# Designs tried in a protein design chat: VH-VL binders against Non-structural maintenance of chromosomes element 1 (nse1). Part 5

Target 1, 232 residues: Non-structural maintenance of chromosomes element 1 (nse1), of Schizosaccharomyces pombe (q53ek2)
Amino acid sequence: MEKERQDGLSDKHKFILQYIMCRTAGVDNEQVRELVQEQYGETATVEDVINELNNSLHNFDFKIKRVQDQLDGRLTLHFQNLSGDPVSQMATPYPPVQIELMRKIIEWIMKCDDYQYSLTTLQIQKLSRKEMGLAPSVIESHLHTFERDGWLRQREGIWTFTNHALAELDAYLHNEYESNLYECNACREIVIAGYVCDCGYCLHVYCCKHLAHVNCINCNTPWANATVIGRW

## First folded at step 1 (VH-VL)

Design e02 (framework fv_ebronucimab)
Fold by ESMFold2-Fast, scan of step 1:
Structure e02 (fold): chain C 232 residues (1-232), chain A 123 residues (1-123), chain B 111 residues (1-111)
Amino acid sequence: as target 1 above (232 residues)
Amino acid sequence: EVQLVESGGGLVQPGRSLRLSCAASGFTFDDYAMNWVRQAPGKGLEWVSGISWNSGSISYADSVQGRFTISRDNGKNSLYLQMNSLRAEDTALYFCAKDRGYYGSGSYLFDYWGQGTMVTVSS
Amino acid sequence: QSELTQPRSVSGSPGQSVTISCTGTSSDVGGYNYVHWYQQHPGKAPKLLISDVSKRPSGVPDRFSGSKSGNTASLTISGLQAEDEADYYCQSYDSSLSGYVFGTGTDVTVL
């Protein structure tokens, strides 16, 4: 215990931690590798340093999580708060109505019955008016803030979670929406962009490319026939 | 044929550290999550830690969180468990276990196990 | 940490049937078909016996069968034989813990 706390107080560890913690949208794994090698020498690895940090951070209900982008495989590191209500913590600077809107958006995305795990701007507008009585201009303002702050991403009016939001909400989504979740066969992470075979075997888009199998490894059905998860 | 071979166990005093290794062969190591499971003498199985294929997802049992570190080297087909601040209750046979890698259909299981390596924490 | 509840021991005579229960909660056994069974002979590593509630891996005799009702899963061994004398563990995935959970284990004695 004493040695664990002392290792967590190292100036070199604190520098790496603060670099990651200050980047609320996550930090590229390769950038952290350069910092680790600068601080600890060329044989030091990101994995070892992050594991040492996480052993100390656990005492304070914090964690650094490595996330692989579900489409392109880019690795990023995210500082995560494990204590309390994750939605309230994500939305700490927001007014109560905006926090409630974030909770609703998470619910609407997770309860998509069509494997889409996304919402159009029109769907968000319609649901927000129906369930919360919010004006269109207020909804647009809040959506802009969620995108700016790195919680939601949008392409062509289609909204879903960022990698940072998935890291921060991971425990919350498993606790509240387990029956609505798919997990990747290869990397054990939540799938919002991927494929699910009729047999239930599921992969992220990138993990499917990495495995390079034409057919599902479990049932031999072609991946071309699988159900698409998400919109990208 | 799938084969998992553990090593690194031994006798160690409380408060000290030990590192376990697991050498994997017979499957594409990079495609599967790996786990450590332990069994105290005469007791039941306890899941200790798991790691995804790319080290992006790592989890620990509450009993070892903050003390143990799981890692893997895909280039060497090897899984590791760094055990710090060892306690008498960590005394157990430690198994390396391969995840079947079947998710979304009701499956998270260990389809292949090594023979285990014995860790004894005693004064 | 939480464990799935199994009886400590069950016993039977050769040719009889025995059933081992495995009781959890709605976040593990009751929530999904993530229920697996392992057989462990003394001094040996565990071996997968039943997967996904009721599926038999290649090489497992059909006298081993699995089922589930609500929060309780069951392993039934029919035509009990001397080589079935072993420890049996159920295992599930607990969504509330984001981790794997084993049962307390059952010692099967063939009298």
Scores: ipSAE 0.000, ipTM 0.446, lowest interface PAE 14.7, mean pLDDT 83

Design e03 (framework fv_ebronucimab)
Fold by ESMFold2-Fast, scan of step 1:
Structure e03 (fold): chain C 232 residues (1-232), chain A 124 residues (1-124), chain B 111 residues (1-111)
Amino acid sequence: as target 1 above (232 residues)
Amino acid sequence: EVQLVESGGGLVQPGRSLRLSCAASGFTFDDYAMNWVRQAPGKGLEWVSGISWNSGNISYADSVQGRFTISRDNGKNSLYLQMNSLRAEDTALYFCAKGLYYYDSSGYWAFDIWGQGTMVTVSS
Amino acid sequence: QSELTQPRSVSGSPGQSVTISCTGTSSDVGSYNYVHWYQQHPGKAPKLLISDVTKRPSGVPDRFSGSKSGNTASLTISGLQAEDEADYYCSSYAGSYTFYVFGTGTDVTVL
């Protein structure tokens, strides 16, 4: 069998692992499916290959995690380091000031008013100047780096976590910001884009759409009356 | 009328394969994660494997990883467990079990509906 | 891998209260509020009694209650009845490597 290599992983497994590891912002499940079929044949599945990889990675405190996008349900795969401080891990190549800015941006997003879990460019500029004394050009440079490295995403000047950042920070956010977190009642993942009913029942935008319920399953109140989580 | 019915168990020799099936009725199968849980004679419960509603997330207990494959066919309201390289310690009653929550991402949540179980005996 | 630790057996008389402990680690019971309890009568499939530490499913009497403190979850059965004689299992989500673990099980005898 092709998995009988000395270290427990075939060359084909190592190729797929390296492909995922080199894409720090994550990789489409469909792109990995194509690679798996190229390496193992038409009937091979992403699930089997990822499970085999995770069995080996487990020994080194690494994991490949599949993440479902909260708006459109698109599946992506992310290489995750389970050891150490997640903020320091994601910010390893950055100078200390830039690491501190990242920690503050995480806090500002998590403690954001009105369920927004996002910041405008103007809000980041104002808070960074006030709390750290940073110049606008320095802030802009750092935001560009965070976007390029896959930690933050922005749409029309609205900044929030990428799926990769949510995967990497999951344990950190639960430990530091539990009182600021919502979990989806359908899939039990953190919600930064979704709806919360007055009864407390909460769903991602995608989970709500695909359940296709007009009313909350828990209290029968229309979803049209629910509080919106996030800006998207 | 919510029901899970397992089948496919039997006596098998070590190193051989068996495929278990679970037929679901009385609920929207596509909305829930499904699981396999086993119980050796006179022993406790052991979780074996779970699969999300869309087959996007699959997980296995360490004891079966690489040997067992969980799958589902939502069009047929059916759950499967392909068991390869069977060992004497795989001898157990195998239950299929429904996750409590809609679209459970990994199938490790509370199990509110259980089948009656199908007996697998691995003996030389 | 590792099971959650429960007492092997607990006994009580009708009308009394009994408590079953379920002890894990900081990586399962101590980290997550995803502790569940199941009742199994001889020759029958398990039945969900308590989900998410404290939540009672429809049809489960108020005399069954759950709690958690640190690495130990507990199931309390008040007003013990003959029909409560069964095996009881706790379970917990155990993180992204182990996923799910059951307890060792407790045999409840009603004297």
Scores: ipSAE 0.000, ipTM 0.461, lowest interface PAE 11.7, mean pLDDT 84

Design e04 (framework fv_ebronucimab)
Fold by ESMFold2-Fast, scan of step 1:
Structure e04 (fold): chain C 232 residues (1-232), chain A 123 residues (1-123), chain B 111 residues (1-111)
Amino acid sequence: as target 1 above (232 residues)
Amino acid sequence: EVQLVESGGGLVQPGRSLRLSCAASGFTFDDYGMNWVRQAPGKGLEWVSGISWNSGSISYADSVQGRFTISRDNGKNSLYLQMNSLRAEDTALYFCAKDKGYSSGWYFGMDVWGQGTMVTVSS
Amino acid sequence: QSELTQPRSVSGSPGQSVTISCTGTSSDIGGYNYVHWYQQHPGKAPKLLISDVSKRPSGVPDRFSGSKSGNTASLTISGLQAEDEADYYCQSYDSSLRGSVFGTGTDVTVL
């Protein structure tokens, strides 16, 4: 049995908070579930602990956000700061030019005309040289840093947001790019990998598979005819 | 066939904690958002909390924010409400309710309701 | 606390029509079409009567209809019957709370 502290959180709660905070790219929900059961017993849930933590964190504009991978449904937990520009929070380790490049990459991904929400390495190189006058080697170095730090992921030269970046940027993207955003009609989270029906009904790839509907539930049009969001 | 059954209510002293459970059957529990709604004796309905199908979105009424925690276990077809720092004004019949559509749990109306479990907070 | 304002009671004779208003603000009823109505008989759980302003769930008689104008939603019961004697609650999404809000409730008496 744990006594509460003067700040209202137990030492066990603080241990779980620190575990999540130290993993800047996010932590697997199943790993946290094991930790919660070890600390509080078999009947304890991740949801209870995270909500108790979020009650305290809310006063300081922080939150632990659960994110579901849009392709495979894997759940991860992310510590996020709600108060400031999350891109500017990178400023301590990043020079101003690198922060500006990240802002530009976010803009280019969000304003992509093809519903792709992604950029090729070549596109990033061309746009960065044209709009910022950066050398190719400098751009390559910055992209490597963004991938290492968990802000962008790359597969076969195609760059997009990580789940960590989507959690951290959620409020920023809604404020700056509302007209460029799709939200999943099943779970109400941002869609960068999914399907949008001509009627406007939108689902993540995983949400569509999980619900197992062949046709759009709003208009009965086959999902095979829907516009694909993202590249995967 | 489709039903929700609440349990865990009872008589409890102010300042104590209580955990409510809701067992779902007859529908695919993990496709739908869920809600807790309460009704004090002789009073109206008050929405307490909602949770999306995947626990990704959770919301609370101002009256319970910081004291109550909603959670779900999709593997067990169960919804929970952990109630801490209980007050006399929390005395009510607590209903478990399913959102009508595939949603965050509080937009599309509540089409399936349990019978409720009575919580009495008294010294 | 309920945010949406309903009359405390409405009464009518069998065969008449009664209308229940539900008034909110632009952050709830005025801003969205997520307005629902529930019927509750004494000692029973609420039953969804109207969803999304005007849609009737299967099994609900067409005597029940819903509408919305500005910040006010209305439930109309035509051809009032003894079995309609119950409490009626509106519910809306509320963007300022980022959650749901119920109305104060209306007791319908069939004279």
Scores: ipSAE 0.000, ipTM 0.429, lowest interface PAE 16.6, mean pLDDT 83

Design e05 (framework fv_ebronucimab)
Fold by ESMFold2-Fast, scan of step 1:
Structure e05 (fold): chain C 232 residues (1-232), chain A 124 residues (1-124), chain B 111 residues (1-111)
Amino acid sequence: as target 1 above (232 residues)
Amino acid sequence: EVQLVESGGGLVQPGRSLRLSCAASGFTFDDYAMNWVRQAPGKGLEWVSGISWDSGSISYADSVQGRFTISRDNGKNSLYLQMNSLRAEDTALYFCAKDMRILTGYYPYYFDYWGQGTMVTVSS
Amino acid sequence: QSELTQPRSVSGSPGQSVTISCTGTSSDVGGYNYVHWYQQHPGKAPKLLISDVSERPSGVPDRFSGSKSGNTASLTISGLQAEDEADYYCSSYAGSYTYWVFGTGTDVTVL
């Protein structure tokens, strides 16, 4: 009378999972570490708990992804739905026009000139006006919503993806924009802030700093001569 | 430049224990995840266990869960596999394999360097 | 754990092309562009041959190429040479850091 075994989660695992899931813009690895140590003891690690959660979640097309900030290396955890169209999933509460704007902004960021992977407020305004006929006030409202909900970040009018957006869109960007993507040779994540050597070897800003090599390890050319990816 | 040298294999009786070692050189060992992969005689590759650069993330194949323990000593550039309660089906060539990633994360990866393997035979 | 399906063997003569398929599901091969191929000569350790569906590591001849369509990845060896006689394994990321699936393996014979 045996039924095939299914993966189970302890109440402690469920508590940590709920904590992460309820923070839709991501959660600091340090905050989760405190929670894990409180639940499982001082020698317990975030990595072990998240790995156990992911072993159960993958059966349902869900995942917790740890993202390292490309500039400062800060770690955050993000709950992902791997099923279906990621843009529609992330934009579920948005009207169709706003979802279309998000798809356009993703495209414009990915296809921008000079390795920038970012757009100015003015560029977004002009492109949205030309391609969708949206009024400036409508565009401003939607940008505010995207920033509030953790999909885009802005610094002095320069817009790009948040770590949460990069986690959520990872598969989508690889599928739709593979020819426009750089991946870090150190950690294999998408690069929107980093350096690419003329030989093609590419690193996030933080990964380059962590490795502390003056020259490219692939071709021995100084990193000072590398092309800058992103605007940060 | 990169070298992985396994040792510790041999003939062992069912129910006994054996400890494998992998000595790494030619790269910054404590920056990379490491894995054990095995191959039974005449069979394909089977991933056994993986460990992150900081030992913070460890996973096992279902077939060895609860019996095998992976560990590393970054000060000695060494990877270990403690194998307990050995069974005839654990008979295999055991490879040490380097993950291509330098930093921790829940990221896709491949094994860019492999050792030559150490043979474990579980028989009476 | 589940294995990716490969043909048991393929064979060809020097100068011919052979193709090895690697079939999985939408949760591994079909869901990610993280399919890798390894070559293993008799009595030797596996060697990375193709990474990320179609990328060739430094030192791998351009005779080796990879592709993917739906749930099936393919390795093509053009201009088959005697040195290509080996076992070939695909592998795929399957949704978590430490969850890997290898293919069943394909024996390539050069006749």
Scores: ipSAE 0.000, ipTM 0.416, lowest interface PAE 15.9, mean pLDDT 83

Design e06 (framework fv_ebronucimab)
Fold by ESMFold2-Fast, scan of step 1:
Structure e06 (fold): chain C 232 residues (1-232), chain A 122 residues (1-122), chain B 111 residues (1-111)
Amino acid sequence: as target 1 above (232 residues)
Amino acid sequence: EVQLVESGGGLVQPGRSLRLSCAASGFTFDEYAMNWVRQAPGKGLEWVSGISWNSGSISYADSVQGRFTISRDNGKNSLYLQMNSLRAEDTALYFCAKARYSYGFLDAFDIWGQGTMVTVSS
Amino acid sequence: QSELTQPRSVSGSPGQSVTISCTGTSSDVGGYDYVHWYQQHPGKAPKLLISDVSKRPSGVPDRFSGSKSGNTASLTISGLQAEDEADYYCQSYDSSLSGWVFGTGTDVTVL
């Protein structure tokens, strides 16, 4: 229609973009919904605004990605750079050794043989010392920098990817670690917290809960018997 | 000037509680791991508890586990030690100490306070 | 909690060298390079002397040096001076405790 043809990227759209861009660890979908409704009225949706922003951002190899938390389903929005090597881009301010440590940590998380997709602080220290010869205090310092910058999360010394890291690394993980990846059969995103049935059907914890599945839809085996993916 | 100042020590009866505070100044407090170390009169140093910059890693010595709680308030540049079920053997000068490098939990302690004396009466 | 073993005391004359050992296990001194040394004068807070086995902080004289072999770390004070008369403590990370352990302490006497 005529109105829709005339609508372009407005100052209101740019305000919402800047709000998201300034929050490198991601921003709650609900916070953005409030801003969208304030700017455009109560019938405006986050989805429409993000789609309009992404149409413009695509010309510059950027996008805003919505990520659903794998445990509780909470939605966050993440500004992404699609240009170049994702690990190099996320680690732009880091020294080369710290970038290499990040690449190694990604490898060690992805190639775990126990479905945990996580590492203890001790495991990271031992592997970093053995494979890179790094001093333990240097390793610990780099780990906390990765946590501060929103790439890794830690709970009681157990380290894994943040939602922001999963968004940024999505293409990289598919390209480098396809054989080590599980995808959710409901939402088609990478699984690091979920269940995989013996038949191969896989769901995030939240997707399993949200769909209220007691048994696997593909083979009718109870989810209680499934292999647990991740540590939470 | 980088400085740590402990407070809250005093005379306390066995079985009671006491809360120690450590006020930090002269550095970006929220980037450093913090520790409590004690020293009984005429005795050696004993590590009590440690907390990472974001409170994501917390550890305790076996002798205080279940009785003491370490915490921090990064907005107030303050470290705390809540001491419950105090015993005569908890009598000591209590130091707070800062890890040497930003975001490192396993670094040496480069800055120490002067200590606050806790005496648990017999 | 187990402590790292240090000699109770060592003594030397001005200009002499003394060495203080710090012995633990594979879960602490033997397992990691998180071994630190502190100097404490009577009535004062400890002062960091050596970090990460052998690194000297700014302001620490080069006559203080550290090393490690197996489960034993060592602090060497060369060219001993009167002001070196103090207590010395080693410290190591202990993976079995997920925390720190200090040595028993060594009293250095300058004759």
Scores: ipSAE 0.000, ipTM 0.422, lowest interface PAE 18.6, mean pLDDT 84

Design e07 (framework fv_ebronucimab)
Fold by ESMFold2-Fast, scan of step 1:
Structure e07 (fold): chain C 232 residues (1-232), chain A 124 residues (1-124), chain B 111 residues (1-111)
Amino acid sequence: as target 1 above (232 residues)
Amino acid sequence: EVQLVESGGGLVQPGRSLRLSCAASGFTFDDYAMNWVRQAPGKGLEWVSGISWNSGYISYADSVQGRFTISRDNGKNSLYLQMNSLRAEDTALYFCAKDSLRFLEWLSYYMDVWGQGTMVTVSS
Amino acid sequence: QSELTQPRSVSGSPGQSVTISCTGTSSDVGGYNYVHWYQQHPGKAPKLLISDVNKRPSGVPDRFSGSKSGNTASLTISGLQAEDEADYYCQSYDSSLSAYVFGTGTDVTVL
């Protein structure tokens, strides 16, 4: 009977999966390491457990994605649904007008001039009023909800995607905004905080620091002369 | 022996309130998510509400949202359901059910222990 | 709330096999191996019968077995006995609702 069983996830694998799925801001890799070691022993690794989970989840269009913070390199794990419309899925508790605002904000961030990949509060207010006719108080309320729910982050009135939003929207952004995207040449992930050399070679801020290179490895031009991507 | 015992059911008129209790024994109550599931006479199972081990996550079925309140007292090993603005369609046997995984934050696994239920009849 | 679709009733004679289907979507039954089955005898509380598609809890006879293909899970009762006359409910988790989802229930009659 056992040999004829459909391969499933163990109770320990399901516990780790539940832990990751519950956290909309993502789960620190170190927290998952502690759980993995408690469940499987000191020699067990996060990498092995996540690979085992992803092998099962891939057949159902789900994935656990590891995201490295573009500024400080902190690792977080995020549960990702690969099927359907991720914006609608993220916004299922929201009224239709709020879902439309989320779609518009994504578009405005991605099509931002001067490699900024961010919007000021004033820009969001102006664009939301112009394109959707929304009142300032309604816009402010929706922005606070997006921040609370972990989709957008704000620093000094400058709004952009969280690491969770980038993980959840990854496939969507590649499909809809391919011509507006940069990918890091070191880690192959989307760049919203980094540098792009005139030759097209691109790195996250953290990847640039980690490589400890003064000049672009592709064309030997100093990184000090590169175009800055994002605001931080 | 792991056990759940519901109480507080009875006959009530529409628009009134009723509070259900569930007493837990034989396991570490404060480690587990708890659920209320109901069954109308001759009908199927309907999940009503759930609460995480630490009360950090609470969820309700659309049919009871805004009328029912789930709560727990970990010091007393007790689960509660405060039912306000009762309607005839709330008539059902109400079960208390324990989630199978410890420290479950999203109320999504199987329910391994069930109480015998307490009958709520809403009728004029 | 969305419910998983089960046949209203199935029937069989002692010693025969019966199969109960449970059909959902990619966000619940199809998501991964997360389908559970409960047995409820008349006037009694539900009891866990099968967990994780095909795992039997201690004390459940091996004539009860589970399987899953795509968006449909199945419970098979082989060697049907009079004591198997009961209602059977499947349950999954709907990731889009973040909630438990029960099947519509199936009445098993032993003729």
Scores: ipSAE 0.000, ipTM 0.383, lowest interface PAE 22.1, mean pLDDT 82

Design e08 (framework fv_ebronucimab)
Fold by ESMFold2-Fast, scan of step 1:
Structure e08 (fold): chain C 232 residues (1-232), chain A 122 residues (1-122), chain B 111 residues (1-111)
Amino acid sequence: as target 1 above (232 residues)
Amino acid sequence: EVQLVESGGGLVQPGRSLRLSCAASGFTFHDYAMNWVRQAPGKGLEWVSGISWNSGSISYADSVQGRFTISRDNGKNSLYLQMNSLRAEDTALYFCAKDHYGGNLYWYFDLWGQGTMVTVSS
Amino acid sequence: QSELTQPRSVSGSPGQSVTISCTGTSSDVGAYNYVHWYQQHPGKAPKLLISDVSKRPSGVPDRFSGSKSGNTASLTISGLQAEDEADYYCSSYAGSYTPYVFGTGTDVTVL
């Protein structure tokens, strides 16, 4: 690497990096934009700062990744580790039993019937007790931790992956769960919230919104008649 | 005719800047992600940068990150690459390339321009 | 960014078959079924030849075929013709942050 590139990482860049790293569920692009303009002035852009950070981070197999929320297309920024086993990296601060629970939850979500890619609190409790012998209070504690740390999200007791988790696990999920996986035909990303047409053409909600109120490109069937993926 | 036409290349000194343009015609430019790919004389292809239909997603190769800026103007059917702090190793033929379908990156390039030559030399 | 490894050159006589390998890692070729092949004649822009490992675009002869096993993708040209003399590049999806990586390129010579 060039010395000039290494020396170019300022204290202000490190502040932005720490801001992003401390927010495990991701940071809105607009929040980072405001912070960048506050630190570097009106003409500074998120793109320039993140690019400069990634130049340095790449030397250590890390990067800041932009991820679009599958439900509304909003951009978030996430700190990603490119080295090692993704599941082990996710679970570095966790005891072995908690790591095993995360691996099981990933499997249960991916192998979920009827395109749901989600689990109820009751399903997680039942499966965790049956397969691991965990007490209900222990399971609740671990779920709270996974939500706090940005790996899982829930809405009214329905649990699924965060955008952060999907970004971190992308290669792992393709390798381990290819036969259980849908990919968006417009952006190649894993679909946990979207639509699949009877012809097999698949779009996550954001990509479908981009093509709003149009028929499937392959067969011209209305998207209103497509199979819904996810419980959103 | 469905085509991409690059312009703006030329001879430039190290440390200076250059802006490339790509004019699209014959397809709905607004609906597709666009890319820049370069090829140094006698060498292979290197992806440089890509931009989604609405500029909401932008990516760069490590070799140009922090120096180059990709942008687009859908009203003018045009793609741009602002190249700052140019180095000798940036010498290459620069191609404009269209993603196959949809506004997001991550497809394959089904339409290429003829390229514009950038030579960075003292 | 890491490039995908291809042989520098392959050669054959008219009517023979040649195969070009494209070797990556478990994070690109090994992880995704998004490997593409481009043909480039001297002085010309590249042209899409194969998409998504094995799909032929309209207008590409069926003597061009693609496959993938583990971390290696392959392009096979059967019934080699003089017009096939060109450079061939593979490309793979490598994640949403760095979506495209190209191979080192292979020069095909028709003897």
Scores: ipSAE 0.000, ipTM 0.504, lowest interface PAE 13.9, mean pLDDT 83

